# VH-VL binders against Regulator of G protein signaling 22 (RGS22), part 15

Target 1, 129 residues: Regulator of G protein signaling 22 (RGS22), of Homo sapiens (Human) (q8ne09r852to980)
Amino acid sequence: KFSDLLNNKLEFEHFRQFLETHSSSMDLMCWTDIEQFRRITYRDRNQRKAKSIYIKNKYLNKKYFFGPNSPASLYQQNQVMHLSGGWGKILHEQLDAPVLVEIQKHVQNRLENVWLPLFLASEQFAARQ
Short names: E, the ipSAE of ESMFold2; O, the ipSAE of OpenDDE; V2, 0.75 times the mean of E and O plus 0.25 times the DockQ between their complexes.

## First folded at step 4 (VH-VL)

Design a5 (framework fv_danvilostomig_arm2; at its last look DockQ between E and O 0.11; V2 from the best seeds 0.00; counts 0 for: pae E 11.4 > 2, placed apart)
Fold by OpenDDE, look of step 15:
Formats: sequence, structure tokens, C-alpha cells
Structure a5 (fold): chain C 129 residues (1-129), chain A 120 residues (1-120), chain B 109 residues (1-109)
Amino acid sequence: as target 1 above (129 residues)
Amino acid sequence: EVQLVESGGGLVQPGGSLRLSCTASGFTVSDYYMSWVRQAPGKGLEYIGYIYSGGDTAYASWANGRFTISKDNTKNTVDLQMNSLRAEDTAVYYCARGFDYTEPWYFDLWGQGTLVTVSS
Amino acid sequence: ALVMTQSPSSLSASVGDRVTITCQASQGISDYLAWYQQKPGKVPKLLIYAASTLQSGVPSRFSGSGYGTDFTLTISSLQPEDVATYYCQQYYSTPDWYTFGGGTKVEIK
């Protein structure tokens, strides 16, 4: 389902635009950024560090992942905090790969279970079929 | 008035078990990280662990597996189950509330403590 | 493991004296440091958090400073009611959230 979108560039773009019109593009942005991180070779430490810090600053804050409209439950947020080693580390250090993967899981869950069904049920989608 | 009251302390033999309870008044325990901290006679403070909403718990490395924290939202209580008790577990046991939801890792409210004595 | 080391373990000073207590972290903890006061026979009381923020209701003669590994609690003018043991606590790292300093006992001469 979500994987089907990933294999169709045009339809993926339509999904992105759909989310943007609903002021809900942050989930897909977060998922995409983490996916890009995962594709960085482990030998490129500087690039991985920079990307990790970028993701941390953009998404792991009280405006998004730890905010009132988080893609994760309070319990899941707490799990991520534990996995990351605490607030101090979240704010001052780069995120480890397992932490980013865990975040991506929660984000993907909301994309697949909330937004994708709405997208597939939209008139815009139907018009293209 | 905001208050924490511990209960359940007493004398127990080595190898025994004991369950402590912390009752909160004036606030809801599910809204805060609730922690247990102990203090051996004449010694310093030692953190045990915490519980938060959803039942998520964490423990000090020395306490993990032997101590278990739980809560009852209907009673507004937090419990500490202690097993395989040793003489060195003798201490006053405090429950403490995290400062607030966003800053849970230091404590602005403490109970009066309950004494646990492990002795044969 | 993260270790918090307080110094001195005890001190005695006169009323009105400036008192300084030090807490050293074995690694950088930014400003994630709290100070507690425990008077004899009483429960701990939060004095300072975020290394330098004074808790509401705490006298202004108490102050905290530091960032990284070295932190200081200062009593500008020691009062008789300040007789207590003081503890620092780091909350930077989840695996080490349970780390308190060893305490500093403050007495009046």
C-alpha cells in the first residue's frame, strides 16, 4: 500500500500534494528524511552525523514528535526518549540509527493508517483512475 | 493540598518480599512520572525507578529484576514491589513526583518516606 | 557509567559565611543538574534545577552555576536554618538518571 506509492513516483507526488493541501506534510517529510539517512553508507560518518542532527532538530521537538499532534502516543514517545538516552542526549547529541528507525515506524504507521486511506478515498484519486 | 504518603514499610527477613504503596492527593499520578528513591540510614539518596502513563517503567541497573513499580489509577496510588530483600536494602523509601510533564526528571514533591528494615 | 562526585563531603562554617559546594560529572551533562536540600530528619527539598534556576520559594542566598562537568551550589550568607545535607542530581542520560552525588553535610560552627 504505502510501498506501492514508493514504487510510483507520479502517484507518490500526488500523495505529497494531498498531504500538503491538508497541512499534514510533516509526516512524509520526516519519513523521507529518515529514509535518506538510512541510505547513507556507515563509512560516511560526517554525513550521517549531519543528517541525524538535522532530523533531530526538525522533528524531535515539542512542535512535532513530542507535540500534541504527534504521530506517536505518549507511551511511544517515552519509548523513543528512553531509546535515545534521554532529553539531554536528544537535545545535544546526534540520534543513533535505531532511534531514527523507531521514529520512522510511528510516522509510517500514521501515514498508512490515517492519511493513505483518506488519499485513496479522495475524488482526486478517483478522477485519475 | 498536594501530598504523597507512603505506606507498607516494616521489618522483613532476608530473602523476603515487601510491597510499598504511595498514595497521591491533590493531583493525578497518571499525569506525572512517579519515582521511588531510597536512603539507607545515615547515607545518601539512591534512585530506584519510575513509572509513567501507560505503565511504562524504568529501573536502576541494581534494582532491575528485583524491584517492580506499578500504579492504580483508580486509587491514585503507586506501588513498589520488592523481592529477595537483603540487609543492604534497609532504608527509608520515598516516592517522589517529577517536576512536571515536560521536566519529569527532578522532583518537587516527596512523601514522608516509609522505613524498611531487613534483618534476621 | 556516569558518576557524580560532590566535594567536600562535609563542612562547617559560621553564620554569614559564603559556602560553596561542588559537583563534578564524569562526562558532560550540559545544564541537566538539580540540587536538593535535606535537613536533619526531613525529606529532600528541590532547590535548583537546570543548573542555575532557583525553585520557587527558595531564598535568594542560594544560587547554582555550571555547565558541562563542573557545577557549584553557593550559599552567599549561611544561616542557621541552612544546616542540612545537600545533593546534586544529573538527569541528562536515561541509563544514568538514578545518579545522585554523595552529598555534602553543612553544619554551623
Scores: ipSAE 0.077, ipTM 0.730, lowest interface PAE 2.5, mean pLDDT 92
Fold by ESMFold2-Fast, scan of step 4:
Structure a5 (fold): chain C 129 residues (1-129), chain A 120 residues (1-120), chain B 109 residues (1-109)
Amino acid sequence: as target 1 above (129 residues)
Amino acid sequence: EVQLVESGGGLVQPGGSLRLSCTASGFTVSDYYMSWVRQAPGKGLEYIGYIYSGGDTAYASWANGRFTISKDNTKNTVDLQMNSLRAEDTAVYYCARGFDYTEPWYFDLWGQGTLVTVSS
Amino acid sequence: ALVMTQSPSSLSASVGDRVTITCQASQGISDYLAWYQQKPGKVPKLLIYAASTLQSGVPSRFSGSGYGTDFTLTISSLQPEDVATYYCQQYYSTPDWYTFGGGTKVEIK
């Protein structure tokens, strides 16, 4: 299960290495950065704003979220672009957490349904003892 | 060659309506955000609005209610319908393409513009 | 409302001079700023986006800098073909995307 993997530091590191080997670590990095954002207390407004801008700049771009290998469908990409165009304004306002959570869900779906099954069937997983 | 060509400009009376059309060549308008920008004689650039691939539109506050942007994917055109025209709407109207689908907020391709003159 | 203030409104310089144009946003816009060149009687041309990224085909004498509220377009060595009006544009703030500065007219002596 994906949640079990996330709570085991050694298994998480094996999964990260597997994804890096396949030049596909961006999904896990995106998921992790959004998870870190979600754990910043609402009292740390400047830190939350900086992290959301970082996430927007790193992941909501033509190479990843809007790229050919996006975790989101074209329809979902269009929805995010329409709502989050001028992304800095959207992502650091009151509704930024719901937007990032929705993006995290899209990324998690691919991690669970594409990459995790491949990892579990891999030699890297079998050798992880 | 990749280009945009505007048409439909001309002289209209105050309170009148006019429809401008922008024809794209060398690319498909449904793959881009398409915008209209105007420039009054001797003045600066002023944004009007855009339409994106899904068909939704957004407008500058001053243009909302008087100007409507639409597109025809089969003809590869983007139109600007202008209603309740005023003398201050006199300008060259440009059709412009957003840089790419993922960063549509700045414009790498512009049409030559079409002049709209509003006077009695 | 987000306002873009551009200065100076016009300038005259000699060929080879270093020319600096400034653009100021009324609130922080990160690096969401583009610069355009409009030659007399012609359509605008994109020069720079993301405050400092040069558009393909734009001569290296053009450069942009800035972050937040203060931005600068520099022409390191003015050429005759650079005679134009230059506009900055913010694309940070919805619904006021594509807000342009008032323009700076650059002429040669």
Scores: ipSAE 0.006, ipTM 0.536, lowest interface PAE 13.3, mean pLDDT 82
Fold by ESMFold2, look of step 15:
Structure a5 (fold): chain C 129 residues (1-129), chain A 120 residues (1-120), chain B 109 residues (1-109)
Amino acid sequence: as target 1 above (129 residues)
Amino acid sequence: EVQLVESGGGLVQPGGSLRLSCTASGFTVSDYYMSWVRQAPGKGLEYIGYIYSGGDTAYASWANGRFTISKDNTKNTVDLQMNSLRAEDTAVYYCARGFDYTEPWYFDLWGQGTLVTVSS
Amino acid sequence: ALVMTQSPSSLSASVGDRVTITCQASQGISDYLAWYQQKPGKVPKLLIYAASTLQSGVPSRFSGSGYGTDFTLTISSLQPEDVATYYCQQYYSTPDWYTFGGGTKVEIK
């Protein structure tokens, strides 16, 4: 499970390297950036706003989340767009925490259901067991 | 075949109201962000606002409170309600279709425009 | 507020000339910039989006470049049908600052 991988720092780094060699590192980067956002205390409004804007600019575009290689289906992308208040809000404003959590759920689902099984079945992982 | 047609323009007095309509054919308005843009005589283009499928709207700050965008899915139309009109609102008003739901702000389809003249 | 500045405001060139139009944003807008052509008496037509991506059906003599604040539209060989006013449009910021440039009128001498 992806949560179990988080508890093994060495294997997590191997997983990150695995994703990079498969040109699939964006999922883990996106998940990690949103997790870092979630760890920022609510009292640090400026830091939370800056991180939210960073995540929006890096991931919420047609090169990733709103594109063909998205962890979300077109329907799910549309639901995120609606939850965020539409493209005008995405383009200009920071994203609210619920929107980022919803995005992270889709990213985590792909990490857990696609990439993690492939990693655990990889020759590199098997050789270390 | 794919077309937008604006209507409802005309002469109005300052302080008056006017409702413009944009009728779409060849596609369903609720599948796209639909926008209104205006062009004063001899001037450039100015963005007004948009509407999307769930009724989500946003407006330029100068238009907020005076202009309201709505849709009617049964007629496949998008309307612009304009209130408290001023002389500087004199312009050709266009409706425009956003490219797709992820980058809806560059417009691949425009209507012919309808002229609104605000004059005493 | 974000301001889009186009230059020149007008130009006159001969058929076959290379024409360059510039657009400057007062703040960084990455590559969220589109170019439109509006022929006399006609509606605007999308030419380029994402600063450099040519819209389908647009002649290859049109090209765009730029990133951040400085952008150009180039017509490699001006044709009679290219007589129009050209507008840049940023689509990075909110409707409050969703700004078209002032336009560049292109004429044939």
Scores: ipSAE 0.006, ipTM 0.540, lowest interface PAE 11.4, mean pLDDT 84
ESMFold2 (binder alone), look of step 15: mean pLDDT 89; pTM 0.904

Design a7 (framework fv_danvilostomig_arm2; at its last look DockQ between E and O 0.03; V2 from the best seeds 0.00; counts 0 for: pae E 15.7 > 2, placed apart)
Fold by ESMFold2-Fast, scan of step 4:
Structure a7 (fold): chain C 129 residues (1-129), chain A 119 residues (1-119), chain B 109 residues (1-109)
Amino acid sequence: as target 1 above (129 residues)
Amino acid sequence: EVQLVESGGGLVQPGGSLRLSCTASGFTVSDYYMSWVRQAPGKGLEYIGYIYSGGDTAYASWANGRFTISKDNTKNTVDLQMNSLRAEDTAVYYCARGFDYDEPYFDYWGQGTLVTVSS
Amino acid sequence: ALVMTQSPSSLSASVGDRVTITCQASQGISDYLAWYQQKPGKVPKLLIYAASTLQSGVPSRFSGSGYGTDFTLTISSLQPEDVATYYCQQYYSTPDWYTFGGGTKVEIK
């Protein structure tokens, strides 16, 4: 149903608003930013680099992906850290597509298995019609 | 106190090049996002690009390929190299400091330097 | 491309009036929005960041609100020194980082 939601602009907007009312928009923001990165053609290197740096600075820090409210377990955080080449590379270098794809998988897992079920049971979902 | 001072503005012929410099005092440019913003006479603010602490740069799509941002941490300066200038590049050019990695709003601006592109 | 639309483009009000300026993002930007004041012949000055947080030294008559796509700057009691052009700016998304609205010119009538 998540893929259905992504392909329906109105449903996607209702889900976004639901997440905002629960102060939990970071997962959707992260997923969306990585999705935008993935849609930049590989030949548009400047835009891909800029988007990668933005994603890195916004999400790969102790306030989100490496913090207590991360969508990833400690084990998964360590795997992402390993794929990234460690904290020094996260701080000082751009991130490659495989690392971003791995992060997006963890974010999507929480969106699909935690937030989407809550949305479907919510008054906001019922009221959308 | 924090200060940003731009220099290098002036009159340039179409097709020409010009290098602007921004000198920072009261802080080190290596600790911040440093950006260039321009404003054509009577027009609004227009973002050009940034350079962050690690040296990586990013540009507005219209600026990419013609404008290059660099910095010298030792001199505490940020430069904007402008190539293939056109009449529509006539503007006041500001350097601005982005507050933080996660919150790069502009807390300090330079006074601006005028670039006029005319024959 | 992320577009910031401000309205109105200009307004005239009397001293003491409540003034409202609106800024709309073409995409959700959470609360990553700043407001700047530019007085005639002067450099821009930061008024508000994170949509609603007042910058130190800015008078309390200025306030910001909004989240996602719709944002408002309010001046509760317009003063003569508030004559300026006001700009909103998103700092949420790159390569459109720092995309500015078109500005709203505030004048005393």
Scores: ipSAE 0.000, ipTM 0.531, lowest interface PAE 14.4, mean pLDDT 83
Fold by ESMFold2, look of step 15:
Structure a7 (fold): chain C 129 residues (1-129), chain A 119 residues (1-119), chain B 109 residues (1-109)
Amino acid sequence: as target 1 above (129 residues)
Amino acid sequence: EVQLVESGGGLVQPGGSLRLSCTASGFTVSDYYMSWVRQAPGKGLEYIGYIYSGGDTAYASWANGRFTISKDNTKNTVDLQMNSLRAEDTAVYYCARGFDYDEPYFDYWGQGTLVTVSS
Amino acid sequence: ALVMTQSPSSLSASVGDRVTITCQASQGISDYLAWYQQKPGKVPKLLIYAASTLQSGVPSRFSGSGYGTDFTLTISSLQPEDVATYYCQQYYSTPDWYTFGGGTKVEIK
């Protein structure tokens, strides 16, 4: 389970390296950045805003979330655009937490259903067991 | 001590408008998701919408276009502007504080203000 | 749209009984589910968030469980002060992230 991997620092690093080998490191980076955003308390307003803008700029673009390598289908990408309030808000404002959670859902689905099974079946993982 | 106090409810004719206000104390409204929820007499809870830091809003689909949420950080208030009111909008209107951006369930509720739509 | 189906709509139980209330989401919502208690004449009060985490000050006889689409609220030993209507609420996605269940009225028989 992906949750079990999160509790094992060594295997998490191995999973990250596995994803780099498959040119898919962006999925885990996006998931991790959103998870870090989710841990920021309401008291840290400036940190929360800065993290939200960082996530938007790094991931919500044509090279990743709105492009061919997206973990989301074109329909799902369009739903995220509507959820955010449109391209104007994406381009010029921070994203709301519900928008980031929805993005993380799609990223997590690909991590769990594509990458994690391949990692667990890898020879490198088996050798460490 | 966290408190939320709604005001502005009353009797309104169908088709009319009303502005409700929620005054917060013990916290700053811009740090939280602030929501409006209503409850028709003898019925369940119905979500209306929220406002978050920077003025971002979202609404339940049935409320979109008729209800507008705004805030005033200097007064520490959140308002609900209600237009084109109908008899079915008769309810107690609550403001509620979301705990955190990450966990936007409602940890504090106001006492509510009654809106009655009738001729 | 995401629908929360809460069951039963009402129930009566004796003091000391174990009471179980269920909510089903029409789509997966992970553990983004809260439970509220509304006593007669009172405002709603948060009991549980993240499906199973008790809010501070809530008696330990209340518990929640579930993940994905199926969730339960359990009162291990019903007390007279637990007479209330209980609501589930999802907070996973828009436009539905604050969708409430229809409520369950709990009474003492």
Scores: ipSAE 0.000, ipTM 0.491, lowest interface PAE 15.7, mean pLDDT 84
Fold by OpenDDE, look of step 15:
Parts: sequence; structure tokens; C-alpha cells
Structure a7 (fold): chain C 129 residues (1-129), chain A 119 residues (1-119), chain B 109 residues (1-109)
Amino acid sequence: as target 1 above (129 residues)
Amino acid sequence: EVQLVESGGGLVQPGGSLRLSCTASGFTVSDYYMSWVRQAPGKGLEYIGYIYSGGDTAYASWANGRFTISKDNTKNTVDLQMNSLRAEDTAVYYCARGFDYDEPYFDYWGQGTLVTVSS
Amino acid sequence: ALVMTQSPSSLSASVGDRVTITCQASQGISDYLAWYQQKPGKVPKLLIYAASTLQSGVPSRFSGSGYGTDFTLTISSLQPEDVATYYCQQYYSTPDWYTFGGGTKVEIK
């Protein structure tokens, strides 16, 4: 049903607000930013580079993706580290598209399996049905 | 106490295969980058490859396809499968532990095991 | 492929001399550079990591510097026990992680 939210702007906004009230908006922000990256044409190298670096700096750090409350398991974090080519590249270079897509999968997994069910079970959601 | 012990070295004919094993104690191999490094007699250190967390592996370009690294978490061992061996593969083979994925330099080394490929 | 080039390949100096070994990376590796000491018939020993951080237990006469492509290992006052071959190693990127320099053999005159 996550795809259903994506196709309903109003309901998507309600989901966003729901996450904010639970101090858990980072997952959706990360997913959205990566989605925006995916929509940049491959010909626009400068914009892709800038967006990649932005995403890297904001999410691929010890405070989020590699932090204690990561949307990814330690194993999955290591897979992303491996795929990215290591900390040197993560810290000093842009991320390749496959790396960002892999990150988005883990983030989407938590959105779909943890937060979306809670949202659908909320009184606010029920009141709108 | 952290310890690494290599085994499986010996004499092998060209074209042959050999499997080396590294037994770790004092830590869990799945928590670290575990690497194989070799050193030909009188020559420098040469990186072969590494394995980390669940079996992700990477190899030096020259080793890829001929060398395979694996691990057994139950035994806390890391293995190096070597195929199509050549005379130039003669070397002492070391297993080494990377400190962490934040700092993957080698803080512990095994004693090494000698592999001799005869002609 | 990322290549690490050490110079010189060998040197001989007197006790008390200042010794300098250089390592050059074929591309920028930030400070992801380690130095190792291998004494004759022994396994390698970590001396320095992060280009300039001294490993615990290593004498203060050893120091490392550099960032990007050019790195230096310095022994401020060479001692007899420092006779060894020294290697640099990058850990900036995979699969070229752990690429070693060719080594520098240090001997006493």
C-alpha cells in the first residue's frame, strides 16, 4: 500500500505528518530524496552529482544510515559499504546510482513494514475513512 | 587474546589446487574485514582479497577468478581456495584482521603458511 | 587500479640518522594510509594508520605525514632495532583496498 500513498498526494502528506509526530521523518525524507535523484536525467551530470553528494552527507553517516537506529541491519550496512567502495569513497566522492537504490530499498522496507502499518491503524486515518 | 593461525600450506604441482585455512580466536571473524596477503621469498607484501560480514568478498584484479575466500562462522575460520597454481604463486600466505570497516588497516597477522608450487 | 609507489626501494644509514621513506598513490586517498614494519623473519607490524596516527606501543621516533597522494614515514633517529622493510598500504577503496607499496629495506651502515 506504500505505492497507494505515492499516488495520493493528500494521503501522502498525512503520512508525512504522522511520521513527524513520531519524530521519525528521516526515512521518508531519505526515500524522497533518492527518488528525486532517480528522476534526474543521466545527461545532467552536474545535478546528479550535487544531489548524490547531498544525499550522502545527509543520510550516509553515523547519525542515520550507519547509526544505532539505522533502517538497515549491520549486515545490510556492510553490503552498502562494500557496494560503495568503502568509507574513503563515501566520505570524499559521490555515490553511484546502484548504491543509492540499494539504500532506498532498506529505507522503503522500514517504511512499509513498520511505519505504514502504524499509520493505517491510527485514529487519524480511521477518522478520514 | 587475539590470535590468527594459518594452515594448509605445502608443496603442490603447477596447475594444482590448494585450500588454506585461517583459524581465529579471541574475536569473531564476522565482525572484521578478514584478508589474505602473500609474500614471495625475498619480495614484498601482496594483497589477495578480503571477506566481511555474511560473505561479501573482494579481490585484487590479478587474483579474481583464481582465488576464492570464504568463511565458516561456526568454526570462526576463513579459507583461501587457490586454483590453477603457478610457480609465481610460491609464497608465505598470511591472514590478517582489519580493525573495523571504519579503519580497515591490519592490526593482527597470522604467522603465515608456506605454499610452494614446484616446476 | 590504484597503485602505491614507495621510494627508495632500499637505504643504508647510520645509527642516529634521520630516515625518510615516501609513498605515492596513483590517485587521491585522503589520509587512508597505513605504515607497517617487517623485521627479518618476522610478520608485519602496524606502525601508523590514518597517515599520521601512531599505533599504541610504537616508539615516538616514528612519525607519518601526508594527505592525498604523497605520504612520508620518518624515523627521527635510526636505531639498530629499526632494521626492517617498511610498507605503506592504502585502505581508501575496494576492491583495491589493502594495496601495498613495494617496500623500503632499511639497513644500518
Scores: ipSAE 0.055, ipTM 0.716, lowest interface PAE 2.5, mean pLDDT 92
ESMFold2 (binder alone), look of step 15: mean pLDDT 90; pTM 0.912

Design a9 (framework fv_danvilostomig_arm2)
Fold by ESMFold2-Fast, scan of step 4:
Formats: C-alpha cells, sequence, structure tokens
Structure a9 (fold): chain C 129 residues (1-129), chain A 121 residues (1-121), chain B 109 residues (1-109)
C-alpha cells in the first residue's frame, strides 16, 4: 500500500499534509531525501557527496535518528553507527550509499506500519475521498 | 551498585588459548559498549576491542584474528577469547564500560579490577 | 595510525604546585579525548571526557582543555593522593585507532 501511495502524486501530498498536521513529517522528509540521493547517478560524484552530507547533517544526529523518537530501535541505531564508522565519520566525512539505504529501510518501516494506517483511518483521508 | 569483575586469568603456555569473563552488576551490558583493555607489567594501557548492544564487535588491528569478544545478555557477562597466545600478551586484562548509544565513542567510566594473564613456558 | 603523544613521561612536583600534562594527537580529533588516572597498584579511573568535562566525583582541582591536536590536563594544587600515572585517550576514530598516550607519571618531591 505504501508503494501505491508513492506512485500517486496527489495521494502522496495528502499523506505529507497529514504528517505535517501531526508534527510528524521528519520520517517522510528523511525517506524522500534518501530516495533523491539514490536517484543521483554514480557519475555525479560531487552531487552525491553534497546530498550525502546534507542527509547526515539533517537526520543523523540526536534530534532525529539517534534520538528518543528515532524510527530505529536501539539495536538498529547501534548497527548504523557501527556501519558509519562512528561519530568522527558522521561529523566529518561522507556516508556511503549502503548506510543511507539501511536508514531508509527503518524509516520506511515506521511510515508503512505506523503512519500510513493512521492516515487511512483519519478525517483527512476521508476528506480526500 | 555498578561494578565489573573479571575472571579466568592465569598461566598459559605459548600457543595456548584462554577465555576471560567479565561479570557486570548494577547495570545491563546490552545497554552499553563494553571494552577490553590490557596493560603489560610496568607499561601503559593498550586498547583491545569492544562489543555493543547489537553484538557487533571491533578490534585493534593487532588483536584481530586472535582475540574474540562476545556477550551473554541473560547472564550479563562479556567474554574475551584469546588464541595463539605469545609471551608479549602477558598483561593485566581489564573489562570496562564504554558509553551508551547516544555517546557511541568510547570513553570508559567503569573499570573492573583486572585479571592477570601470564604467557610463559 | 593515529598516534597519541604525552609529555613529559614523568615529573616530580611539590604539594600545592600547579601541574600541567600535555597530550598531542597526530591528526585532528575535535574534542573526543579522555583523561584517566591510575594510582600505583590500582585500576584506571576516568577523570575527564570530551576534553574538558569533569567526571562526577572528581575533585575540581582537575581540569582539561584543548581542541583538535593539542590537549592539556591541569592539576591546580597537587595533593599527595594525586600521585599516579595519567593517560590521555582519543575516541574520535574507529576502534582500530582508539589509542592511549604513553602515560605521565606524577610524583611528589
Amino acid sequence: as target 1 above (129 residues)
Amino acid sequence: EVQLVESGGGLVQPGGSLRLSCTASGFTVSDYYMSWVRQAPGKGLEYIGYIYSGGDTAYASWANGRFTISKDNTKNTVDLQMNSLRAEDTAVYYCARGYDYTEPFYYMDVWGQGTLVTVSS
Amino acid sequence: ALVMTQSPSSLSASVGDRVTITCQASQGISDYLAWYQQKPGKVPKLLIYAASTLQSGVPSRFSGSGYGTDFTLTISSLQPEDVATYYCQQYYSTPDWYTFGGGTKVEIK
């Protein structure tokens, strides 16, 4: 169902607005930024580096991915930290694509299993119909 | 109270193996990065490696392949398996608690008393 | 490999003296540096982390400073119980590079 949502621009915008109304837009923003990174070709090294740095600065911190409201469990946070090479790499270097893909999987899991069911049961979804 | 107690040290012949155990009380090892550090007699501190919540480990390059760190969350213990021991592995071995996942780099706030490993014929 | 160099290797001072120990990293480590105290025959104890943050229960005469490659540990008024070897440790890089300095022995004259 989440795949269906992603393939429909109007449905996607309704979902985005629903999340914004509930002050819970960070998961969708993170998912979208990583998806944009994945669509940059490997030949555009400077663009991929810049996008990777943007993503790590915005999401890989104690305010989101390593914070109390993270989409990842403690185990998954620690796994991502280990794969990243620790805080020194996160703070000062580019993150590799496999790390970002792993993060996106955790974010997508919460979008699919928490936020999407809430959206479908919401008044905002009913108003869409 | 928070404490760590090492056990399993002793005399081992060169080429032998030894397993050290570290028992934690007053906290759960699964919530922390747990490290092993050694100190040869009269020498400085030398980092060996760590294990954290997910079970993943990392080692100093000189220790990789000979030393293995593992944990048992139900027994609240951390073990160090040492293989192919050499005379230069003679040292006091400490287990130490690193910091939790919100401060993932190791500084060690709680240390065990240490256990002596002597490698000689 | 990231090398941590401490100086001096040993020093002797009088009770009440101001003591300074230096630690240099071979490359930038931001403020990811800790200081440990090891009294003769005892286990190491954490004194300072994040270069300058004093661990709970540590006397206020201990202080740390520095950023990047140059760090110092200061004891403002040396006491008899401060006789120990002091070690710096970087925790900036991967575990393969989590390294201790060689230690500084502090003795009273």
Scores: ipSAE 0.006, ipTM 0.543, lowest interface PAE 12.6, mean pLDDT 83

Design b10 (framework fv_danvilostomig_arm2)
Fold by ESMFold2-Fast, scan of step 4:
Structure b10 (fold): chain C 129 residues (1-129), chain A 120 residues (1-120), chain B 109 residues (1-109)
Amino acid sequence: as target 1 above (129 residues)
Amino acid sequence: EVQLVESGGGLVQPGGSLRLSCTASGFTVSSYYMSWVRQAPGKGLEYIGYIYSGGDTAYASWANGRFTISKDNTKNTVDLQMNSLRAEDTAVYYCARGFDYSDLYYFDYWGQGTLVTVSS
Amino acid sequence: ALVMTQSPSSLSASVGDRVTITCQASQGISDYLAWYQQKPGKVPKLLIYYASTLQSGVPSRFSGSGYGTDFTLTISSLQPEDVATYYCQQYYDTPDWYTFGGGTKVEIK
């Protein structure tokens, strides 16, 4: 279960290493960065803004979230695009919590349904014990 | 309305250092990828590196270790620190704005450039 | 390393001629390619991005095409003000992100 993995630091590190060796660590990095954003209190507006800029620049691009290997379907990518003001208009000021939560949901779906099953079936997982 | 103005160019001895500054107006550098591109006399365009809105930098492999890009959001400036300069570094240095919302960008506005001459 | 090869290095044509410049990437870059125009003594100006999207204010005689590794810039009817060096640029890959082609100098006969 993905929630069990998140609560075990050693298992989480093994999963991270598995993803890194398969050149697929972006999903876990994206999930983690959005989780960090969500934990910044609304009173730390400058920190939240800086983190949203970082997330936008690192993940909301054609190499990842809007690319051919996106964790989101084209329909879901278009939903995020509409929420943020449309293609080419995604600025850090347009990335509020609802948009980032929706992105995190799509990323978590692929982690749970694609990468976690592959990890559990891997030789790397067997070797951890 | 969008303008980029470079300053700090001049004559430098081989082995010396020089700092270039790019002043932006009509937009805020905190919202864009800002890059440096150079052009040796009579030669083509050569990419140096960028700084993105969050502050992280990336450099062309040949520039890594000698050139450093930084920014000051309050002054709306982007700087290029050049160290261990060689005659081959003689070029016009351009500041350019990266326009695309993603980590993939093209340059929609360029400064007029500042000449750096490295000679004894 | 991702290499951009641009050809020809120079060409001369007459006013009204159709001019084609090519750019080849050493690996697939989808449509992440831009074209720039640099007139003598001037700064570069963006003409085209995403291989075929014309920048606002650029005359319709300029067009771009291509996908993957092979790209072309076309000037349908060359004008005197089009005398310039043209550069392609990929913005698909790192660490040599935004690699420029060698340039094509366009002159009028």
Scores: ipSAE 0.000, ipTM 0.505, lowest interface PAE 16.9, mean pLDDT 81

Design b12 (framework fv_danvilostomig_arm2)
Fold by ESMFold2-Fast, scan of step 4:
Structure b12 (fold): chain C 129 residues (1-129), chain A 119 residues (1-119), chain B 109 residues (1-109)
Amino acid sequence: as target 1 above (129 residues)
Amino acid sequence: EVQLVESGGGLVQPGGSLRLSCTASGFTVSSYYMSWVRQAPGKGLEYIGYIYSGGDTAYASWANGRFTISKDNTKNTVDLQMNSLRAEDTAVYYCARGFDYGEWYFDLWGQGTLVTVSS
Amino acid sequence: ALVMTQSPSSLSASVGDRVTITCQASQGISDYLAWYQQKPGKVPKLLIYYASTLQSGVPSRFSGSGYGTDFTLTISSLQPEDVATYYCQQYYDTPDWYTFGGGTKVEIK
């Protein structure tokens, strides 16, 4: 289970290394950055805004979330774009928490249903101890 | 009638300034990304910069600091302020309309206005 | 910076000929590519967007293809009114990074 993996620091590190060797670390990086955003208290408004802008600039572009290797289908990408208020808001404004949570769900889906099964069946997982 | 009309071009001495204006009719600039593109005589197309629907601007690195794009949604115009002009800035300057949703191609162009920088 | 290279820089062909123009991106741009036609003394006109989608009102003899780094514009049967310079343009990354190819001049023999 993905939540079980998150609660074990050693297993999480092995999964991270597995993704790096397969040039597929962007999903885990995106998930982690959004999780960090979600843990920032609403009282730290400046930090939340800065983190939101960082996530937007790093992931919500044609090289990742809106690109050919996106964790989201074209239909889901369009749904996120409409939730965001269109390309102008994505490129020039910060994104609200509900939009980031929606993005994280798509990223987590690929981590749970594609990468985690591959990791558990891998030689790297068998050799991890 | 949907169109873009540029104005303000002319002869300027090196080091001078010039302001170009682009007037839109048949649509509102507040709903689009508006760009400036130039073309030196006998040369290819060269991107200058844009202003998006929300008002923020972005520029080609060579234009940043000398060229400024602004808009007036009430007058439905987009302007290009050009400072510290050089002979190599001699070109026809086009106003062009882009579209949201990742569709940054230009579906509508103005007729262009000639700027000549010479002594 | 992302560079767009067009070839050839110019060509001459006869009416009715099949004409092919190529455009190469220095890195992958998916299908975020447009083609423009500029007739002598005229403003550029959009022909094709998303590499292969024909703009409304453009004759069907024009077609585009390609994905990633290699793109082609084809005129299946060249007409006298097609004498023009053709430009490709990428719109893949950030909108502040529009990059045009150097152009291909098409002339009649």
Scores: ipSAE 0.006, ipTM 0.576, lowest interface PAE 11.5, mean pLDDT 85

